# VHH binders against DegV domain-containing protein DR_1903: the designs that were tried, part 29

Target 1, 288 residues: DegV domain-containing protein DR_1903, of Deinococcus radiodurans (q9rt62)
Amino acid sequence: MIAVTTESTADILPLQLGYSGIHLLPVPLGHQGQVYSERELPPDQLVNLIRTTGEPARTLAIDDEVVARTFEAALQGSKSGRLVHVASGSRFTPHFEVAARVAGQFGVRVQVIDGGTVSYALGVQALHAAHLADQGADFGQIARALAELRERTLLTFAVESLDFLRVNGRIGNVAAFIGNWLGLRPLLAVEAGEVVSKARVRGQAAAVRTLLSATHQFQHQTGETLRLYCGHTIGGEGAAEQLQGQLQAVYRDLPAPLHPLGSGLTANVGPGVVAVLAFPRRFGLGHA
Below, E stands for the ipSAE of ESMFold2; O stands for the ipSAE of OpenDDE; V2 stands for 0.75 times the mean of E and O plus 0.25 times the DockQ between their complexes.

## First folded at step 9 (VHH; framework vhh_8k46_1)

Design Z3 (from Y2 with E101Q V103T; at its last look DockQ between E and O 0.01; V2 from the best seeds 0.00; counts 0 for: pae O 9.1 > 2, placed apart)
Fold by ESMFold2, look of step 9:
Structure Z3 (fold): chain B 288 residues (1-288), chain A 122 residues (1-122)
Amino acid sequence: as target 1 above (288 residues)
Amino acid sequence: AVQLQASGGGFVQPGGSLRLSCAASGFTFSDYAMGWFRQAPGKEREFVSAISGSGSYTYYADSVKGRFTISRDNSKNTVYLQMNSLRAEDTATYYCATDYQYTKSRYPYDYWGQGTQVTVSS
C-alpha cells in the first residue's frame, strides 16, 4: 500500500498515528532564535513563553534534509515503494512548495497533494488517504477522493485576535479587511484553499451561535450525515464545550467531540480559538 | 474526566505469557478505539496495538504481530492485551490509550497516566 505523510501541525491524535501508520513531517517552532519541536514546547508552555517574554513564536521552514529523511522513513515501510504527502494549504504556508521540491528527488515514488487547509482538517485528509491506501487505492484515486473531501469540508473558527496570524504571515489578504475593534472577535473560514472573513461578532455566545449557523447551513447544503469536531486552542475550552452542547442539542445522535489543537496551530492562530470542523461521515478515517 | 488504569504487568521468562488490562471511565467506551503503547527506558513511546470501538478491527505493530492479541469487553469498559512468546525486547512500561478527545485534557501529551511494567528476563 501507498505510505502517507503529513505535517506535525495536522493535530492527529497519537492512537490515530499508531493505527494509520502516518509519518509526520516535523514543523519546527522558533522563539527568540531558539528552535523547538512541537513536542518540546506544548501549548501551555508556548503561551506562557510568549506572555512572559512579550515576543511571538513562529512556525519555521522545514529543512530539505528533514523532509527527505521523513520521506525515506515512510518509503522504507511501504510495500508499494510509493508515498503520498498531504501538505498544508499552499495559500497558508510554504510547506507544500518545500515538499514538492524535495519530492522531485524521489521521482514517481513520492507525490505531494496540496491539502488546501490546516490543522485537523488536514489530519482528516491524511487519515482518509491512509484508509484508502489500506484498501488498495492508487495515487489518482486518493487525489480524487481528497479533492471531493476538501469540497465537502467546513472549517470555520473564531479567533480572539488577528495578531498571531499577522506575525506568522499566514493571514493572506484578510488583514486588510478585518479590524481588531474592541470586543469584536473575527470569524474566519477556509474556503477554496484560502482563509476568508465571515463575520465580526461580540462575545463568546455570538461566536458560538455563528458557528452553529454555519454548521446548519452546511448540513442543508450537503444533505449528508456529518462528522463534527469542536476544535480549540488552549483557553478556548469553555467556548468549545458550549459549541459541543449546542451542536448535540440540534443533532441529537452526533457526538461532536472536542479536539485540542497543538502548538504549531496555537502559534499561528493564538489561544482562545474555537472552531467547527464538519464533513460527511462517509469519508472513513480507518476505524469504526 | 477520562481515566485509564493499566494493570497486569510483571516479571516473566522469555517465551512466557502475560495479560494486561485497562479499565476506562469518563466517556462512552464502546464508541471509541482503544489501544496500547509501550516505552522502554531511554526510548520513545511506540505503538503496540489498537482495537475499534465495536471490536471488529484490530491493528498491531509489526514487532508484535502474531504474538500479541488485543480484545475488549464493552460491558466492563475494559481493553486487554494478551502477550505470548515474550522476548527481552518487549520489556517496557505499557500504557493504554483511547481516541476519545478529552473534554478536560487540553493536550495529547498528557494522555499517559500510570502504566504497568512488563519485564522479560532470562
Scores: ipSAE 0.565, ipTM 0.830, lowest interface PAE 1.8, mean pLDDT 87
Fold by OpenDDE, look of step 9:
Structure Z3 (fold): chain B 288 residues (1-288), chain A 122 residues (1-122)
Amino acid sequence: as target 1 above (288 residues)
Amino acid sequence: AVQLQASGGGFVQPGGSLRLSCAASGFTFSDYAMGWFRQAPGKEREFVSAISGSGSYTYYADSVKGRFTISRDNSKNTVYLQMNSLRAEDTATYYCATDYQYTKSRYPYDYWGQGTQVTVSS
């Protein structure tokens, strides 16, 4: 069985980690020269720190030694002596490059995959990889399957401000300030490894409606039964609940659970974010 | 119907303080950002400050940064503007605003309350 690793910022739940056997590569957070782990800086403290100091936080590059140690640990648990690492989008973070470099030290034993996305969308790929690995899939099969999953994944989110994305260099040409911006909520999506602007709406209700509409359109486009998740950062709980209610009203047979998103993502997109994640149900996530 | 009722304006000397309040009704208050604008005689209406629905984000015009503080109490459907270190150039009619959608979901409208006069003079 091929072992699977991914970044700690993949927002995989503890229960999921328990049954999947995935090993997490710790991603450090930085603020004013201080380095934190996600455990040391949970979302509420992260936001408070940013507010009190006026300075942003960011995900930092991972040390080669930490990567190597993580790979070694995962390989020790692998009967096959092989490992797949699913990295966050190479256009967003340096983590893929670092992982790939370190993987070279392990010869053909380690394959690194560019997940082309972030947060739980990345987590879903890792979980699916682990599922396939349990079924005896090889490197090629896993890589192809994840590529297909990426093509059929919707990740759209509404933010209260573009400031976090702007400061962290995640967004280029999107104006953070518009003259008539009062209450403006940008809706963004991750497409082809990039953050793209999808819409600009006013108010939480409008944001939720737009996310719902995006989901419906995606459903129509894929023609498949979907798995749905309502992601949120700290402060986005209400919006996520509203989204969940709307989704469940339309898709009665599909659960749309709330999924809290961690400090890594919060540092990049800020508080008050609500997101919809959707992908075909045929992509298994393991025992859950 | 959407209603915005502003209060707290008055006459103050330079260096003084005022606190404006705006009570809102007719919509789900926490779903929408609230803002303050001002208009001086012969000038265009200008942005002063805004706060997101959840209160997580606040925004200020450069001219008022460090002196004004916007806040909200969603349990009371009220937005506040604490104005400290007031200057003569702060003299204006202040307006409370929201971006509530009332008819067209695709085209949100800005709603404005009645203005409250702030006069800073020695």
Scores: ipSAE 0.012, ipTM 0.271, lowest interface PAE 9.1, mean pLDDT 86
ESMFold2 (binder alone), look of step 9: mean pLDDT 78; pTM 0.771

Design Z4 (at its last look DockQ between E and O 0.01; V2 from the best seeds 0.00; counts 0 for: pae O 10.2 > 2, placed apart)
Fold by OpenDDE, look of step 9:
Structure Z4 (fold): chain B 288 residues (1-288), chain A 121 residues (1-121)
Amino acid sequence: as target 1 above (288 residues)
Amino acid sequence: AVQLQASGGGFVQPGGSLRLSCAASGFTFSDYAMGWFRQAPGKEREFVSAISGSGSYTYYADSVKGRFTISRDNSKNTVYLQMNSLRAEDTATYYCATDYQYKSRYPYDYWGQGTQVTVSS
């Protein structure tokens, strides 16, 4: 069985890590020259730190030695002696490049895949990879399956501010809204490995409605039964609950659980974010 | 109907402090960001500060950063602007504002009545 690793910022739940056997590559956070782990700087403290200092936080590049150690540990548990690493989008972070470079030290044993996304969307790919690996899939099969999953994944989110994305270099063609921001909630999506602007709405209710609409449209486009998740950063709980209620009202047989998102994402998108993640149910995530 | 009632303006000397309040009604307060703008005579209305619906994030104009603090109490449907270290250039009519989508898919800007702030020795 091929071992699977991904970044700690993939927002996989502890229970999911338990049954999937995925090993996490720790991604460090930086603030004012200090380096933190996500454990050392949970979302509430992260936001407080940013607010009190006025300085942003960001995810930092991972040291080669940390990558190598993670790969080695994962390979030790693999009877096949093979490993797939699912990396965050190469257009967002340097993690893919670093992982790929380090993978070279392991010959043909390690394959690195560009997930082209972030947060739990990345986590879903890793979980699916682990599921396939458990079924005896090879590198090619896993890579193809994840590519298909990426093409059939909706990740749309509403933010309270674009400032976090801007300071972290995550947005390019998003118009500045500095002077007229009162209740604007930009809705963004991850498409083709980039963050794109989808809409600008006013108020939480409108944001939730728009996310719902996006989900409906996506469902029609795919024509498939979907798995749904309501992601949120700290402060986005209320919006996520509202989204969940709306989704459950429409899709009676589909759970839409709340999924808290960690400090890694929070550093990049800020607090108060609500997101919808959707993909075809046929993509298995293992035991859960 | 959306209503915004601002108060707290007055006359102060340079270096003084004022606290503005804006009571809101007619909409779900916590769902919408609140903001303060100001307009001096002969000048355009300018952004001063804003706070998100949840209060998780705040914005400030560069000219007031470090001196003004915006906050809100969603239980009281009120937004506040604490103004410290006031300067002559802060003299203006201050307006409370919100964005609201009312009976339309389009957003509308609502403004309360202004409260005058005069900073003079």
Scores: ipSAE 0.006, ipTM 0.259, lowest interface PAE 10.2, mean pLDDT 86
Fold by ESMFold2, look of step 9:
Structure Z4 (fold): chain B 288 residues (1-288), chain A 121 residues (1-121)
Amino acid sequence: as target 1 above (288 residues)
Amino acid sequence: AVQLQASGGGFVQPGGSLRLSCAASGFTFSDYAMGWFRQAPGKEREFVSAISGSGSYTYYADSVKGRFTISRDNSKNTVYLQMNSLRAEDTATYYCATDYQYKSRYPYDYWGQGTQVTVSS
């Protein structure tokens, strides 16, 4: 009944957008003063552009007019005339503030939730919101359910460098240290709506082992059957396949699909990233 | 390797019918959703229909509701799209899709070649 929007950087799959009816706010990419959509600059082209020029890419703020057009389009498709926008975490992107400002011009018809996360963890919240809306949930019910989902979501990842996060201003409370990260991969997590540093490890095998250990600990803490995803940016496919194989050896009845990250996330976290996303299976994403 | 092979397209007059099939291999078919997208010349691919892994839930774009029916046969690893009351606007290449992913650069690298549907008088 209630329409749902989120950001293009939520990495929702095309089939999922199709059956959920979610509309995406397009997050623009900037490089050397040129502005691109994510489709205009797919991950391999983005990485090549950064490498050949030596200049970083950034995700940019979304224009108020673009936000308003997206909200209006989603409202036109809704019988209720009401909309919930699930924004990336306010503690490390500006997108919640922009969405909330524009939503104020729509009155009570548009309400914004701080998703407290990024990437497919954000996409999962949007999909769950759409699922609940289809069952007749109101805003309060959706907001409470997403708060529970946030508390029960593991998102942890190994990057090759903190430089991409630093350049984009997304580093938050995570500090970079000179001289002690050569050959080390930082492991980060999203906790309480912010990116935090968890470890530094040497090599792909240690990174995968640490992600696997975090997943086992999380499963025991929740005591629930999990949905698992092996996220990666371009260049991280091998690590993600290794993680998938090790997860499947333990959780034989649970798929752990690979989940490629789009250009918006690649600009912020860099190539070669491997991640695990886990949350209880009882949080439905639609009936896929 | 994962393969999705769509077939059953052709030329049809307005008001006619076609039945598309998509044979899938290389993954546990019943565990994953299947769907159909279409792409007309000069346009982006758009969602047409989806069906859950069990077959219990179906979804349709507003433009095709009441005219198209999706179904699946998990014993044959095949998804179908029955298209009735076809219109000129339905002219497109139709692609089947799944939410299964393996060794992919982008989501839905398993689109396959698609099958052409042409609706004209």
Scores: ipSAE 0.396, ipTM 0.756, lowest interface PAE 3.2, mean pLDDT 86
ESMFold2 (binder alone), look of step 9: mean pLDDT 77; pTM 0.770

Design Z5 (at its last look DockQ between E and O 0.05; V2 from the best seeds 0.00; counts 0 for: pae O 13.1 > 2, placed apart)
Fold by OpenDDE, look of step 9:
Structure Z5 (fold): chain B 288 residues (1-288), chain A 120 residues (1-120)
Amino acid sequence: as target 1 above (288 residues)
Amino acid sequence: AVQLQASGGGFVQPGGSLRLSCAASGFTFSDYAMGWFRQAPGKEREFVSAISGSGSYTYYADSVKGRFTISRDNSKNTVYLQMNSLRAEDTATYYCATDYQYRGYPYDYWGQGTQVTVSS
């Protein structure tokens, strides 16, 4: 069986990690020259740190040695002596490049895949990879399957502010009119490895409605039964709950669970974020 | 097992005040955000307020901002909701909740509701 690794910022739950056998590559967080692990700087402390100091936090590049150690550890547990690493979007982070470079030290044993996304959307790919690996899939099969999954994944999120994205230099194509966003809640999506602006709404209710609408549209577009998740950063709990309620009212057979998002994402998008993640149910997540 | 015990509900006239309390047990209290929700008859449950594990951050629904204050005492494993300037529309069953910060579904826990009635 091929081993699977992904970044710690993939927001996979501890329970899911336990069942999937996925090994996490630790992604460090930086603030004022200090380096933290996500455990050392949970979301509430992260946000407090940013607000009290006025200085942004960000995900840092991973040391080659850390990558190598992670790969080595994962390979030791693999009967096949093979490993797939699912990396966050190469357009968002340097992690793919670093992983790919380090993978070279392992010859043909390690394959690195550009997940083209972040947070639990990345986690879903890793979980699916692990599921496929458990079924005896090879590198090619896993890669193709994840590519298909990426094409059929909706990740749309409403932020309270663009400030976090701005300070981290990640607004890019997101907002041409930053000044006009005051008092509005931006809705963003990850499409084709990029963050794009989808809408600007006022108020939590409107944000939730828009996320719901996006989900409906995506469902019709795919024509498939979906898995739904209500993601949220710290402070987004209420909005996520509201979203969940509305989704469950429409899709009664789907649980649409709440999914807390960690410090890695929080550093980039800030608190109060609510997100919808959707993808076809046929993509198995193992015991997740 | 996670347990949440809410108290402090009751009848109050418009403009009055109430303080809700929720005592928590069965988990490391300071590691998780605590939240208050409410549900009025015939309406969906709605977010009222939340506070981060450390207490550093508080969140409020727009409808209660400036009137409600959430706080917590981690030494007592208790979260509080001070409700001032109460209005008729605040009438609802209030619920305390936790564990939606770090664990997520299905690890969200809700306490029993406490009734708040604002009426002249």
Scores: ipSAE 0.000, ipTM 0.218, lowest interface PAE 13.1, mean pLDDT 87
Fold by ESMFold2, look of step 9:
Structure Z5 (fold): chain B 288 residues (1-288), chain A 120 residues (1-120)
Amino acid sequence: as target 1 above (288 residues)
Amino acid sequence: AVQLQASGGGFVQPGGSLRLSCAASGFTFSDYAMGWFRQAPGKEREFVSAISGSGSYTYYADSVKGRFTISRDNSKNTVYLQMNSLRAEDTATYYCATDYQYRGYPYDYWGQGTQVTVSS
């Protein structure tokens, strides 16, 4: 079976890591020249550090040697001697390019897939890849399945501020909206591997309604039973709970669990974010 | 609030057996995977075993395959770990876990642990 790796910022739960066998490539955090692992700087401490110092935190590039060691460790556990690495979207981070460069040292044994996304949307791809690998899928089958999953994934979110994206150089095609957040929350989506603007709304209730509307439109367009997640960064819990309640009122048999987002994402999008992640239930995440 | 209460640890000689249990409350137990991690002093917490919500699929770390058996009773909201042929290296605090998100962040959803000590 093909081994699977992804980045620590994929927000995969520890129990999911346990049964899937996914190895994580650690993404470091930087603040004022000090380097942290995500474990060393959990979201509440990250936000407090930023607020008390007035200085931003950033996810940092991963050393080639760390990438190579991660690949080697994952390959040691693989009977096939093959590995798929699912990288965060190349339009968001340099991690795809670093992983692809290092993978060249392993020849055909390591394939790197540009996940075109971040956070648990990336984690979902890694979990699906591990599920397929457990069923005996080869590289080509995994790559094709993940391409389909990416096309059928909704990731949309309301931020409190674009400043975190701007300072980290990850604002992309939404830079034109910086001046429009006085009392308004930008609604953003990940589409075709990049962040795009979808709406601007006033207040939490309007943000939640817009996320619900986007979910309904997405379900209508796909015509499929969805898996739903209510993502949030620290401070976004109330909005995520409201979103969960409204999703469950519409999709009564679907749990729509809350999914807190880690420090890597929080550094880039800020506190107070609420998100919906949706994709067809037929894309299995393993047997959990 | 969500609670995970692990029990059944103790002292045992090498080659002996113990049965751990974890009672869960505060969520729809049968909808979520359950599992066990362990942590010895000075070491990282490591995965031991997991079981799907229905109980149809089980997973084991290589170090425990063939010796440990995970099971669940959804009518009692309880997951079990039968540990046979215990070795000194199995000495650790054992924690039960779930993929139900009740604490907000991935670093703090551990329940109480139960100590397993394997010694002559």
Scores: ipSAE 0.408, ipTM 0.770, lowest interface PAE 2.8, mean pLDDT 86
ESMFold2 (binder alone), look of step 9: mean pLDDT 80; pTM 0.800

Design Z6 (from Y2 with A33Y E101T; at its last look DockQ between E and O 0.01; V2 from the best seeds 0.00; counts 0 for: pae O 11.6 > 2, grease 28.7 > 24.2, SAP .773 > .668, placed apart)
Fold by OpenDDE, look of step 9:
Parts: sequence; structure tokens; C-alpha cells
Structure Z6 (fold): chain B 288 residues (1-288), chain A 122 residues (1-122)
Amino acid sequence: as target 1 above (288 residues)
Amino acid sequence: AVQLQASGGGFVQPGGSLRLSCAASGFTFSDYYMGWFRQAPGKEREFVSAISGSGSYTYYADSVKGRFTISRDNSKNTVYLQMNSLRAEDTATYYCATDYTYVKSRYPYDYWGQGTQVTVSS
């Protein structure tokens, strides 16, 4: 079967990694000239470091050698000698470009897919890819399936501040946080590989309601039974629980588990973030 | 109904300190940003500081950075403004504020407390 790799910032749970066989490409974090792994700098420590120093943390580019090594390791475990790498959105990070470049060294054995998203949304694609690979899917089938999944994925998140996104250069088409920032909580979404501003609300409760509304709208648009996840960074647990409660009240037959998001995302969006991730249930994630 | 009550103003010499408090009621306090504004005679009301619901994020006007500190106690539904190294130009009526405005809201409302006077003079 085709091996699957993705970035460590895909926020795939250890259990999921265990059964999926996905190999993670480690994404380094930088702070004040130091380089950290996500293991070395968990979200709570990351946030503390940023606050105490006043200096931002950033996701750094991955070295070619690290990419190559990861690919080689994954390929060795593949009976087919083939590998699909699912990269974070090329508009967000340089990781796709680097991966694609390195993939060239492997000829036709490695295919790199632009996931067009981040965090667990990316993780979901990787898991689905692994699921398909396990079923004997080829490169084309996997690519098409992931493309369809991307088109039918809702990722919307509420942040307390745009500062983290700003300092990390992640604010592209996001409207500048201008002047009337008192009480504003931006809601952002990943659409078509870009971060877009969806709303600016005041307060956590309003943010949660808006996320709920977005989910409902998305469900109506797709007309499909969805998988739902309540993502959160450190400090966003309460909001995520609130979101979960509301989602479960509406969608009683669907679990909406909390999903902690890692240091990579936290560095980019900051603490206190709550997110909703939704996609059709028909997209399998493997044995979980 | 939303209620905001500011207190702690007074007379102080340059270089002195004051701590303002604003007691809030009528809404889920921890869900919303709280802000301080001030208005000097003959001048427009200006932003001073704000703090997010969780307290994770604070903002300051450039003129008060390094001197003022905003904080909140969500268990007491109170926001504070510690003002140090006060200057004559800090003389103003200080207001506590919150609002429920949304970008797509049809009914934005601003809520302001009663002002508390701060006078910095020799």
C-alpha cells in the first residue's frame, strides 16, 4: 500500500497515528533564534515563552534533508514503494514547496498534495489518505478524494486577537484589525486555501453561536451527515466545551469531540482559540 | 440591563498613582472585552486600554503604554486600570465600556459607565 506522510502540525492524535501508520514530518518552531520541536515546546510553554519574552514564535521552514529522511523512512515501510505526502496549504507555509522539491529526488515514487489547510483539517486529509491507501487506492484516487474532501470541509475558528496571525505573516486577505478592536473577536475560515475573515463578534458566547451557525449553514449546503470536531488551543477549552454542548444539542446522533490543537497552530493563532471542523461522514478516517 | 460603574478617580500629583475600578452587571462578564476610555475637557473621547474576556490579551494607547495596566477579576465582574506615573495630560474623565456590536449585527449597542474624574496637578 501507499505510505502516507504529513506535517507534525496536522494535530493528529497519538492513537490515530498508531493505527493509521502515518509518518509525521517534523515542523520546527522558532523563538528568539532557538529552534524547538513541538515536543520540546508544548502549547502552554509556548504561550508562556511568548508572553514572558514579548517575542513571537514562528513555524519555521523544514530542511530539505529532514524531508528527504522522512520520505525515505516512510518508503522503506511501504510495500508498494510509493508515498503520498499531504502538505499544509501552500499559501500559508513553504512546506509544500519544499516537499515538492525534495519529492523530485524520488521520481514517481512520491506524490505531494497541497492540502490547502492547516491543523487537524490537514490531519483529516492525511488520515483519509491513509484509509484509502489501506484499501488499495492509487495516487490518482487519493488525490481526487482529498480534493473532494477539501471542497467539503468547514474550518472556522474564533480568535481573541489577530496579533499572532499578524506577527507570523498569516494575515493575507484578512481585514486589518482597525481601531474598533474593543471587544472584537475575529472569526476566520480557511476557504480555497486562504484564511478569510468571516465575522467579527464580541464575546465568547457570540463567537460560539456564530460557529454553530456556520456549521448549520454548512450542513444545509452539503446536505450530508457530518463529522464534527471542536478544536481549541490552550485557553480555549471552555469555549470548545460550550460549542460541543450546542452542537450535540442540535446533532444528537453525531459526536463532536474536543480536539486539542498543538504548538504549531498555537504559534500562529494564539491561545483562546475555538474552532469547528466539519466534513461529510462518508470520508473515512480509518479504524477510529 | 447592562450596568457599568466606574470608581477610583481623584486628585493626584504628577508621578502619582491611581487605580480605577469598574463593576459590571447584566451580562456574562467573562465573555466580553472591557475597555477604558477618557475624555479631557474640550477634547474627544479617546481609547486608553482594553482587555479580553479571559484576560489573555491587553491593549494600550501609545500614550499610556508602560504606565497603565489593565486587569480584570471575572469572579468579581470587575475590570481595573492601574495608573502609574501619572501626568498632567492624563487629566480626564475616565469611562468604562463594553458593547455587543457585531460586524453583521443589526443592533449594535455601546454600553458606558458613569465617568470617574482623574485630575493630575501639582
Scores: ipSAE 0.000, ipTM 0.240, lowest interface PAE 11.6, mean pLDDT 87
Fold by ESMFold2, look of step 9:
Structure Z6 (fold): chain B 288 residues (1-288), chain A 122 residues (1-122)
Amino acid sequence: as target 1 above (288 residues)
Amino acid sequence: AVQLQASGGGFVQPGGSLRLSCAASGFTFSDYYMGWFRQAPGKEREFVSAISGSGSYTYYADSVKGRFTISRDNSKNTVYLQMNSLRAEDTATYYCATDYTYVKSRYPYDYWGQGTQVTVSS
């Protein structure tokens, strides 16, 4: 079967890595000239470091040799000798382009898919790819299934400030909103591979209500039974719990687990973020 | 509140068998993967085995394939690991895990419950 890799910032759980066999491409973090792995600089330490120094952290470019080593390791464990890499969205990060360049050194054995997203939405694509590969899918089947999943994925989140996205150069299509509204929290979404502004709200309760409304609208428009996750960065736990409670009041038999985001995402979106991730349950993660 | 309680460890001679159990509560057990990790002294935790919510898919680390069998009883919210042909290298603390996510009170985010000790020696 086809081996799968994705980026460490995909926020995949340890048990999921175990049963999926996914290999992670490590995305480095930088702060004041020091380079860390995400494991070396966990979210609590990251936020404390930013707070005490007053200096931002950034996700850094991945070295070509690290990418190649990751591909080689994944291929070594592959019975088919083939690999698909699911990269974070090419409109957000340079990582797709780096992966594609390095993949060229492997010929047809390594193929790269632009995931068009970040965080656990990316992780879900990688997990789905691994599931399909385990069922005997070829690259074309995997690519088509992931394209459909991307079209049917809601990722909407409330940030405390656009400053983290700005300093990381990940501001993209929301750059026009630089200068933070007085007392308002931006609500953003990933749509068609880009970050877009959806709303501006005052306070946690309004942010949670807006995320709930987005989920309801998405479910209504797709008409499908959903998988739901309440994502959060450090400091967003209370908002995520509130969102979970509101989602369960609406979708009574659907769990909406809380999903903590790692340091790579925290560096880019800041602490105190709450998000909803939704996609149709039919995109198998082996839950059926 | 999610709870995972592993049990069934003990002392066994090489070639012996043990059956580990993990009782789960606080989430829809049948919808999620369950699995086992282990950690030997001075080593990192490593994946041992996993089973899908329905039980239709099972996965094993290469080092245990053919010797260990994972199963689950969804009516009892329990996952089992049958360990046969045990070797000294299987000595470790074994931890139960799930792919259901839930908030941990603290850092680091890879929290593991209490494990059950398996010791294989002559």
Scores: ipSAE 0.574, ipTM 0.840, lowest interface PAE 1.7, mean pLDDT 87
ESMFold2 (binder alone), look of step 9: mean pLDDT 79; pTM 0.797

